# VH-VL binders against Non-structural maintenance of chromosomes element 1 (nse1), part 26

Target 1, 232 residues: Non-structural maintenance of chromosomes element 1 (nse1), of Schizosaccharomyces pombe (q53ek2)
Amino acid sequence: MEKERQDGLSDKHKFILQYIMCRTAGVDNEQVRELVQEQYGETATVEDVINELNNSLHNFDFKIKRVQDQLDGRLTLHFQNLSGDPVSQMATPYPPVQIELMRKIIEWIMKCDDYQYSLTTLQIQKLSRKEMGLAPSVIESHLHTFERDGWLRQREGIWTFTNHALAELDAYLHNEYESNLYECNACREIVIAGYVCDCGYCLHVYCCKHLAHVNCINCNTPWANATVIGRW
Key: E = the ipSAE of ESMFold2; O = the ipSAE of OpenDDE; V2 = 0.75 times the mean of E and O plus 0.25 times the DockQ between their complexes.

## First folded at step 8 (VH-VL; framework fv_ciduvectamig_arm2)

Design v06 (from s02 with heavy chain R52Y; at its last look DockQ between E and O 0.40; V2 from the best seeds 0.00; counts 0 for: pae E 6.1 > 2)
Fold by ESMFold2, look of step 8:
Structure v06 (fold): chain C 232 residues (1-232), chain A 126 residues (1-126), chain B 110 residues (1-110)
Amino acid sequence: as target 1 above (232 residues)
Amino acid sequence: QVQLQQSGPRLVRPSQTLSLTCAISGDSVSDDSVAWSWIRQSPSRGLEWLGYTYYRSKWYDDYAVSVKSRITVNPDTSRNQFTLQLNSVTPEDTALYYCARDQGIAAAFLYYFDYWGQGTLVTVSS
Amino acid sequence: QSALTQPASVSGSPGQSITISCTGTSSDVGGYNFVSWYQQHPDKAPKVLLYEVSNRPSGVSSRFSGSKSGNTASLTISGLQAEDQADYHCSSYTTSSTYVFGGGTKLTVL
C-alpha cells in the first residue's frame, strides 16, 4: 500500500514509539522527556508527542498510558493493548498450565483476606496444590518467570502486581472483580497500596501523602484510623 | 499541540439555559490522564472554577457548590468536544467563560490548567 | 470577594525583582502545596507559570520562581522585563476538593 506523503507519524514520533514499545515494563517519564527534547528541541513536551501518538494508536486499539506508582509517585509510560483478553495477551508465550496459574493468582490476590492484595510464596504454594495439584517446585519456577517478565513483584516472599500488570489488567479487574476492588478517590486508579476510611473514601499511599490529608476529606475522621490496603 | 476552540451564544435571557461548546484538537476528550474544566471570569468574582468531566474507565464529573444544582458538563467523544450547560441563568452569571484542560485529576496531582480556550463573553440580560 | 488575598497592584523597573503574595487559609494554601500561578495579558486567556508552589512547566522562564510559608505563597519575578506587564492570579486546590483563586494583581513595568 502506497502511503501518503507527510500524512503519517514523523520518523521522530516513530522512534519515540519504538523506544516505549521495546520497554514493556514501562519507561520513566523523565527519560522520555529527555529523549523528546533531544529529538525536537528544548520546548517540546512529552505530553504533545504522546497525544499525537495516541491519536494514531487509537485506530489499532493501542495507547500509551502514564502510570503513577502507588507508594512513591514515580511516573512511567506504558504501551497498552486495549483489545482481547488481557490475561491471554500477558501470557501468550506461556504453556496453558502457566496461563491458568496466572488467572488463579489474580483471583487469589483480589480475594485475599484482610485487604492484603498480596500473597506469600507459601500461600501460593498451598492454594495451587489444593486447587490445581501443582508441586511447590513448579510454583517456584512459574513465579520466577512472572517476576522476570514483569507481571509480579515480590519483597521477602510477598507477591503482588507490578505497575505494568495493573495497567494491562485494568479493564479485566474492573469487569471480573468489581466487588473486591478499591479505587482511589483522587485519581480513580485501582488501589493495592493505600488506605480506606470507614466511610468508603479511599486513597493510594502516595495520593494521601501528596494531598497532605491528615483527615478524610469526605467525613473528616483521621487517616490514622483508616484500614490499610496492601502490604508495603 | 493541544488547542481548545469555544463556541456558543453571547447573549442569553434570564431563566434560560446557557450552552457552550469546547472543541479539542491535539488531545482526546477521553484522555484518561487529564480532566476538562469550565472556568469563568467576572470583575466582581474574578476567576471561578465551575466544574469538570473526565474519563477513568467510566465518566466522572463534579461541580462547584455554588452552581451544582444548575450545571452539567458533558463529553462528546464522537465530536471530540465537551459542553457546558448552565440552567436558569441570572444576570449574576454574566461572565467571560473559558474551557480548560485540568492536570489535577490525573495521577500526577498537578492541580493546574495548562491549556485554555479563547474565552466566550456571555451576557445575561432581559 | 476572592477566597485568596493578593495585592491589587505592584510595580517595578526593568532588571529588578518583584514579589506578589497570595494569602489563604489552612484549608487551601496552608493545608496543601497545590498552589499555581497564572499570567494574563489583556484580552488573552491565563497562562500557567508555576504549579505545586514552585515547579515550572516546560517553556516557562527560570526568572519565575515560587515559595510558600504558612498560609502565604509568593511569586517572584527576577530580571523584570517589559513583557512581564500583565495580571497575575494565584490558585489553590482545597481540602474540600475545590479550586479557589486570588483576586489578581496588576503588574506595571515602569
Scores: ipSAE 0.097, ipTM 0.628, lowest interface PAE 6.1, mean pLDDT 85
Fold by OpenDDE, look of step 8:
Structure v06 (fold): chain C 232 residues (1-232), chain A 126 residues (1-126), chain B 110 residues (1-110)
Amino acid sequence: as target 1 above (232 residues)
Amino acid sequence: QVQLQQSGPRLVRPSQTLSLTCAISGDSVSDDSVAWSWIRQSPSRGLEWLGYTYYRSKWYDDYAVSVKSRITVNPDTSRNQFTLQLNSVTPEDTALYYCARDQGIAAAFLYYFDYWGQGTLVTVSS
Amino acid sequence: QSALTQPASVSGSPGQSITISCTGTSSDVGGYNFVSWYQQHPDKAPKVLLYEVSNRPSGVSSRFSGSKSGNTASLTISGLQAEDQADYHCSSYTTSSTYVFGGGTKLTVL
């Protein structure tokens, strides 16, 4: 790889960093891989470059985090500001009412019944009307904004966190909703799509498929008998 | 580049506490993608993982069963280091001790030790 | 936690292929695919050769390969070279969120 400049990063590393930073919703690992190979050749790895970048970024309370999709294992890279409350950091681009709505949506998702970790549009509208006095059309507009900006995703009117949101809100979720969340025993990340065995062992959908798709690795009970986490 | 620098006494008396420090450079002890481990090596027992500490919105630690009752691995965010305390040592605790980083970038299945300290030979003797 | 089982020593001539086995249980080697291999030269810290059974970190020769079947993982070194003379250690992440190492194998290049 290119020798680092005195400021700790080579021009190529800075370029890659900028590329990642400009994509606020995250960037596909494969795209970064291609970029790294273009810059440094076929022998260069994303891991090496990211490690080197993070070695510099940590001094400034920044980090590039790789996130694995809980369903299909797709990897994305996310530039993170580690300083402050991530929800509060949203105050820069969003009005206070949207920040409050986001906080509420997070709460509703985390506290929803039956381990669904998701909400329908109708549920959000009802709750928002009740608790915030917001009109349905206003809610739709804000949800669209959150979706556009990579915080929430919806499928057929069902809303949940994106990988980007999970990455950014990780600390917040642990601090505020510890009793409402599950962690994967394999990768130690929050589970919003997975299985929890009666014995308490928990895996992401992807982790389960990849590591132990038939039976619980802890108690050997079939995963078919496990409780499903999330709607997917 | 990540570097781990070990320090601490090399001689400990039986029944006393073995204490070592691992100073981290090029990374943060609070990095939520890695864990910080202590490993020891002896001719009789080979490599033996002792325990680790890691930050995931809060601090966690896990220890090997063989030393669980006597071991403490503590982070120090102010100094960007982590420590090993092993209580009530016996001659069987004589070993070359390593600190190491457990690599696990994000949720990727990368569970291995990629960076190691220089090692510290600790002798338990009267 | 009992150590993973490795042969105490193996030997081979330059150019040959050798295999080192690492046998554990369903809670470690047979559980997750989080088996790693390390090379250790005298007076040096271990260096990772393989992670997740068969993946090579950057800078590791393609002569090193890994596999797993049941509770046994294997490291294969092809085209044996003098520089490969070292101790080799297997490790596995366990279902109990701990690590376990093998007893180590001394490789002698004849």
Scores: ipSAE 0.232, ipTM 0.731, lowest interface PAE 2.7, mean pLDDT 90
ESMFold2 (binder alone), look of step 8: mean pLDDT 91; pTM 0.932

## First folded at step 9 (VH-VL; framework fv_ciduvectamig_arm2)

Design w01 (from v01 with heavy chain D31Y; at its last look DockQ between E and O 0.23; V2 from the best seeds 0.00; counts 0 for: pae E 5.1 > 2)
Fold by ESMFold2, look of step 9:
Structure w01 (fold): chain C 232 residues (1-232), chain A 126 residues (1-126), chain B 110 residues (1-110)
Amino acid sequence: as target 1 above (232 residues)
Amino acid sequence: QVQLQQSGPRLVRPSQTLSLTCAISGDSVSYDSVAWSWIRQSPSRGLEWLGRTYYRYKWYDDYAVSVKSRITVNPDTSRNQFTLQLNSVTPEDTALYYCARDQGIAAAFLYYFDYWGQGTLVTVSS
Amino acid sequence: QSALTQPASVSGSPGQSITISCTGTSSDVGGYNFVSWYQQHPDKAPKVLLYEVSNRPSGVSSRFSGSKSGNTASLTISGLQAEDQADYHCSSYTTSSTYVFGGGTKLTVL
């Protein structure tokens, strides 16, 4: 441990950091746990290694964030750069019109009707034409790029944020869309897949399942009657 | 290995402000998987959770109803510590004060206190 | 008064089993499964024994077990040993994002 203090991070810590950094869409916590155990022994924990890495990263405006999937609870680790505007950092390889489209898509998702927090391809095409004058074929190309780069995901033409995008945009969404946000009362993370009770109590799909309550614990009405957030 | 080291005065006069500091080593006060709590203990009330601070995109706090009007828990990222301030103290605030790491915002729902400071006995008297 | 109700004291002989109760409300013990138990020896900080009602952290003996029914959680200590003589505290996370503790139970090993 004397060598580690003299040199900063050990070679093993640097290996784990590089593993996470190279997987920009996030890496499964179980895969990193296996690597940590291979490098440090079977009693070593991911939490300890990540804490030590984050202590070193803090002064450079970087961190590693654990993200829980809102549907199945699977944990992933994401390397974040905190030094600038997240949308601008996503935009470095993109032309200005594509940067503006990403900002608009974020706005449209956050402000969409009926708690959907998702948009169809057709909705994006119509909004893009109306607000930006972009043709549908241009939109299809840009959506493919956003999907390839891990910012948006789609299922049957319904587009929403990836877990990677949620992690990167966390501060931006809180700052710019505070009045459009729901936060989970169990874990205090943004909800785009979950339930909100009429009383305002809100849970991710996974958090609701994990708590195993049939009724809202704040007002005792059934979760079956709650407003569904997201399309899942 | 996480360690919590407490400091602060042990005698405070009624109506004044009680201030305690908890220095953190082996972890960061701004790490967003945990929270940082103050808990006190007296013979008449037992253990009593007072409040916590934690970081997400910004700093949040949660305070016990019994002290909410008088308490502030402040992080200090440059010194990697957090402080308790309890205003307008009375002899009823005489207690053994602990700082503790709170697992309560971790994604794994680990709502318990895994590391505790050494404790500081604070007496409020004239 | 403490928010959670525990007996003030319990006693048992070495080798016996004892149970300590912790009763709350639907806003804490009954509403969540986030009950934890702490052992505290004289002049020492509390140490967690159980979390999420019945889970033991690494290093805690299997002699400690937990259960919950409705608004009441229970800590059971089997095979009592002299070193089990201590104070025991229950805690629960609440629907208001706070913690509450019981008043504590002094266990005497006869």
Scores: ipSAE 0.277, ipTM 0.665, lowest interface PAE 5.1, mean pLDDT 85
Fold by OpenDDE, look of step 9:
Structure w01 (fold): chain C 232 residues (1-232), chain A 126 residues (1-126), chain B 110 residues (1-110)
Amino acid sequence: as target 1 above (232 residues)
Amino acid sequence: QVQLQQSGPRLVRPSQTLSLTCAISGDSVSYDSVAWSWIRQSPSRGLEWLGRTYYRYKWYDDYAVSVKSRITVNPDTSRNQFTLQLNSVTPEDTALYYCARDQGIAAAFLYYFDYWGQGTLVTVSS
Amino acid sequence: QSALTQPASVSGSPGQSITISCTGTSSDVGGYNFVSWYQQHPDKAPKVLLYEVSNRPSGVSSRFSGSKSGNTASLTISGLQAEDQADYHCSSYTTSSTYVFGGGTKLTVL
């Protein structure tokens, strides 16, 4: 690797950092891998570069976080600001009402019934009207904004967190909703798409698939009998 | 650069507690992207993973089944170190003990040991 | 947990390619792709060669490669050199959130 400058980062490292930072919704791990290899050769790894970057970024309350998709295992890298309230530090400046709405949506998702960790458009509209007095058209507009900005995704009118949102809100969710979240016993990340056995053992969809077990590792109960976490 | 420096007694009597310390430099024991493990090596058993500690908004400990009832791996954030305690030792616990960092970048799972301590030979003898 | 199965020893001549196998179960090698390989010279700590079956850390020669099929992982060393004489260990993360190592393989370069 290139010799570090006095500031602790080489020009190539800075370039890679800039590349990641400019992609606020996250960047595919493979793209970064290609970039790293282009800069440092075939023997260079994303992990090594990211570790070195994080060693420097730590001093400034920043971090590059790698997120694994809970369904298909796709890896993305995210630049995180660890200082302050992550909800208030959204990359896009939102009016106070939108920030409040986002906080409410997070709460509703985390506290929703039946382990769904998702909301329908209608549910959001009803709750927003009740609690914030917002009109349906206004809610729809804000939801589109959140979707555009990579915080929420919707499929057939069902809304949940993106991988970017999970990365940014990780600390926040642990701090504010500890009693409402599940962690994967394999990778220790938050589960919004997965399974929980009656014994309490929990896995992401992807983790469960890769373990290739028909039964729960902890109690040997078939996964087919497990409770599904999330709508996917 | 990350460095691990081990310390502790090299001779332990049977039934006593084996205690080792691993001091970390260049990284934090509470860094949420890595874990801190103890591994031992003997001619008869080869390399054997014993246990680890790591922080992910709370502390986790994982232990090998073979030593689970006797082992404790504890972090010390104030001194940026972690320790091994193995109770009720027998001659079978005689080994070269290593502390190591488990590399996992940003909660994406890379499970391998990238940095190792210098090793501490611990002999269990009367 | 039972150790992963490795051959006790392998040998090869300079320039040859050798392969070391590491066989586990569906709870370790056959589970996640979290197989790592280590090289250990006498009186030294193990050094990582491969992680996640086939990935090389920086500074590791391209002569080292890895693969996995079913419950068996393999380390291949191409262009064998005298300095490759060492012990080689495989490791796998397990479904029980633990690690397991192989018994180790002694490589002799003839």
Scores: ipSAE 0.321, ipTM 0.776, lowest interface PAE 2.2, mean pLDDT 90
ESMFold2 (binder alone), look of step 9: mean pLDDT 91; pTM 0.940

Design w02 (from v01 with light chain N33D S97D; at its last look DockQ between E and O 0.02; V2 from the best seeds 0.00; counts 0 for: pae O 9.0 > 2, placed apart)
Fold by ESMFold2, look of step 9:
Structure w02 (fold): chain C 232 residues (1-232), chain A 126 residues (1-126), chain B 110 residues (1-110)
Amino acid sequence: as target 1 above (232 residues)
Amino acid sequence: QVQLQQSGPRLVRPSQTLSLTCAISGDSVSDDSVAWSWIRQSPSRGLEWLGRTYYRYKWYDDYAVSVKSRITVNPDTSRNQFTLQLNSVTPEDTALYYCARDQGIAAAFLYYFDYWGQGTLVTVSS
Amino acid sequence: QSALTQPASVSGSPGQSITISCTGTSSDVGGYDFVSWYQQHPDKAPKVLLYEVSNRPSGVSSRFSGSKSGNTASLTISGLQAEDQADYHCSSYTTSDTYVFGGGTKLTVL
């Protein structure tokens, strides 16, 4: 074990890193936990392995980020390149009109009325026809591509960001949509599914449930009275 | 391997500002998966967390209530370090000061200090 | 300012087991599983033994274990050894985005 530290990352560390790198849309933390336990033993933790990998990656502007689902708390791991423009990196394989549609969908989600942070297929079709002149069949094709590539997700025709998109867009959303953001007071991540109290205290759905408070800790108002963020 | 190296004066007069520096090697002060804390230790109070700074898309800080009006923790990305400034010190601020890497407000429920500096004993007296 | 209560001292003989308690409130130990434990030898910085109540970082002996019931967390050291003689500190994250520590426990190995 001392020789592994002197010579850099072990072969087992490199295997875990490559597993995560090859799954650019993110990988389930539980799948990586099983792999870590197979490589290092049943008592090994993902947290320790990821921390050691990140200690080695930091000088190269790379990292592995753990992202928590805002509804159910499911964790995924994402390999990130911290260099360059995140929207350009997302959109590199797409033609110009599809890149512009992606930027517009981001804008429309972030500027939704009524705290929705999501759009129906019909809303996207209407906005894209009004602002871009695109036919509904073209929109359906582009949405399918964005879903396949892991940028958007939908439930019964209600579209919003994936966890992968939120991780990649984090700096972009903060820089371009600062006045439209809510942040979770528990974890400081962007909220598109959660609650905001009238006093401004804000939590993800999962963070509110996990912290097990009936009332807002800042003003003691019941969370049942809070404004719901997102559609879930 | 992550290492934290502290520097700063050992003697500070009452009413002055205590200023300590923690230099980081093996990680970046702007690593957005961790935070950077100051903790002090005295015989009368034991270990006492003072505050932290961290980067998540911009710089944040959190401070203990007991020192919130007097404390500043600042990152310095160009030198890969962070500093403690404690204003208007009194003899009650005499303590052994540590910097530490803080697992932060991580969504994975990891709230502990995994790497510590060597400690700096600061005496506040005339 | 104390926030978590630990016994001031405990003692045990080599080979025995000892337990150190850490009592807080519903705003820290009782409400969350964000409890960590640190070992501190004389003139050394603290070293983490456990996090999230019971998880051991790499390199920490399986002789160290942790548990929690209500507002009280416990550190158990089994198979006590001479090198275990040290100060032990508990810590918890709070709902106010702060950390609090116990007063510390001096373990003497007889």
Scores: ipSAE 0.314, ipTM 0.704, lowest interface PAE 4.5, mean pLDDT 85
Fold by OpenDDE, look of step 9:
Structure w02 (fold): chain C 232 residues (1-232), chain A 126 residues (1-126), chain B 110 residues (1-110)
Amino acid sequence: as target 1 above (232 residues)
Amino acid sequence: QVQLQQSGPRLVRPSQTLSLTCAISGDSVSDDSVAWSWIRQSPSRGLEWLGRTYYRYKWYDDYAVSVKSRITVNPDTSRNQFTLQLNSVTPEDTALYYCARDQGIAAAFLYYFDYWGQGTLVTVSS
Amino acid sequence: QSALTQPASVSGSPGQSITISCTGTSSDVGGYDFVSWYQQHPDKAPKVLLYEVSNRPSGVSSRFSGSKSGNTASLTISGLQAEDQADYHCSSYTTSDTYVFGGGTKLTVL
C-alpha cells in the first residue's frame, strides 16, 4: 500500500474514503473490495484499508462502520458521524421542521408498541398531525425526502430505519433510547428485526438463522416460541 | 358521554353574520386528540363540511375553500365551547347546521365525526 | 370542492345485500384511507357507520362493511332490514386538510 502522506492518508485512501462518503445509502462491501483491489492490488483487503481510514477519521469523530443487514446478512460500509447529535448534523440540510419531524419519527419508531420498530404511513400521518400540526400531504412529502436520502425505507406502507440510518444514528439511539432498544447477543448491534427469547437472549433474524436456528443458545427454548422484533 | 348542544339565531338577514355556538359536555374543547367541526346540510348541496378548530400545543383552524373568506371557527376554553361565524350570508347559506367532533377512540386524528349536535336550521331571508 | 359521487337512490328487499358506491379523486378517496360512512334517519343527525374505509365503531352492526378500490369506496349492507331505510353519506378527508361529503344515497327497503 502507498505510504501515508503527512496528513495520514494516501491519495488512494482518500479516494476510497470519498467513494464511501458520497454514497448516502451505504456501499456494498464487495464494491469496496473491488475498488481496493483495483487501487492496491489483489493482496489488499477492505479491512486493512478501512482500519487505516478509521485511524485517521477517529481524530475527527468519524468512522466507517460495517453494517450487516439484519435479514439477509448483506454487508455494507457507511460513513458515520460520532460527534454530537447526528440528527442535527445530517449531511443533507433539512429545514428545522424536517429535523424535528425526523426526531419524532425516530422516537415513534423506537417507542412503538409490541416491538414493531416500524410505523405505517397512516400512523405517521396521525402522529405528525397530532404533535406537529402537519398536513398529511406535507408528511408524505417529507417521508419521500427521508426515503430518498436513505434514512427511512418503506415496504407496503410500513416505514423503518435503513441500514444507513442505523449506522448513522447508532450512538444517538443508544444514548436516547437505551431502555427501548435490543442488542443482538451475537453481533452486538441494535435489533429492529429479530427475536427475543423469554430469557432475554436476543438475535437478529440473520444471526438467528445462521448461529442458532433451532433453539435459544442461552436457555435452549425453541425460537418458535420467541417474541418477534420488527415487521419483516 | 360526549354531548354537543347548539345555540344561536335561526333567522339571519342577507349580508349579516351567521353566528352559532356549540357547547361541549363530556370532553374538552382543548382535547388534543379531537377536532371540532361545523357541517351544514341542505337539499341542494347535501352535507358540506365548513371548518374545524383543534388544539395541538397551539390552536389550528381548517376551512373549506367555499367559505374560507367568510368563515371563522373559534374555541372558547373558558366556556368549553366553540363557535361558528359566517359573514356576508346569502340565501344560499340557508341550511341545517351541525357541530360535530372529529374523533377516534384513544387515537390521534381519525378523520370521522362521532358525535353531532342536534342541528340548527338557519334561514337567510329578508 | 366537488362532492363525492353517490347514487341518488338504491333499493332492496329484506334479507338482500346492497352496495352503495362513493367515487372521488386522488385528492380524497384515492389519496387516503380516510373514508367514513354515515347513516341518517329522518330528522336525525348523521350517525357514523364506518371509518377508515372499513372500521366499525362500537355498537354498529356487522351487517355494515366497507371497501375501497382506487378512487371508489363502497358500503355494503347485508341482510337488509326495514330499519336500514335511511340516507347514507360518504365522507373523505382530503390532501388539503378538508373534508368532502358525497351527495347522499337514499336507501329504500321494499
Scores: ipSAE 0.012, ipTM 0.549, lowest interface PAE 9.0, mean pLDDT 90
ESMFold2 (binder alone), look of step 9: mean pLDDT 92; pTM 0.942

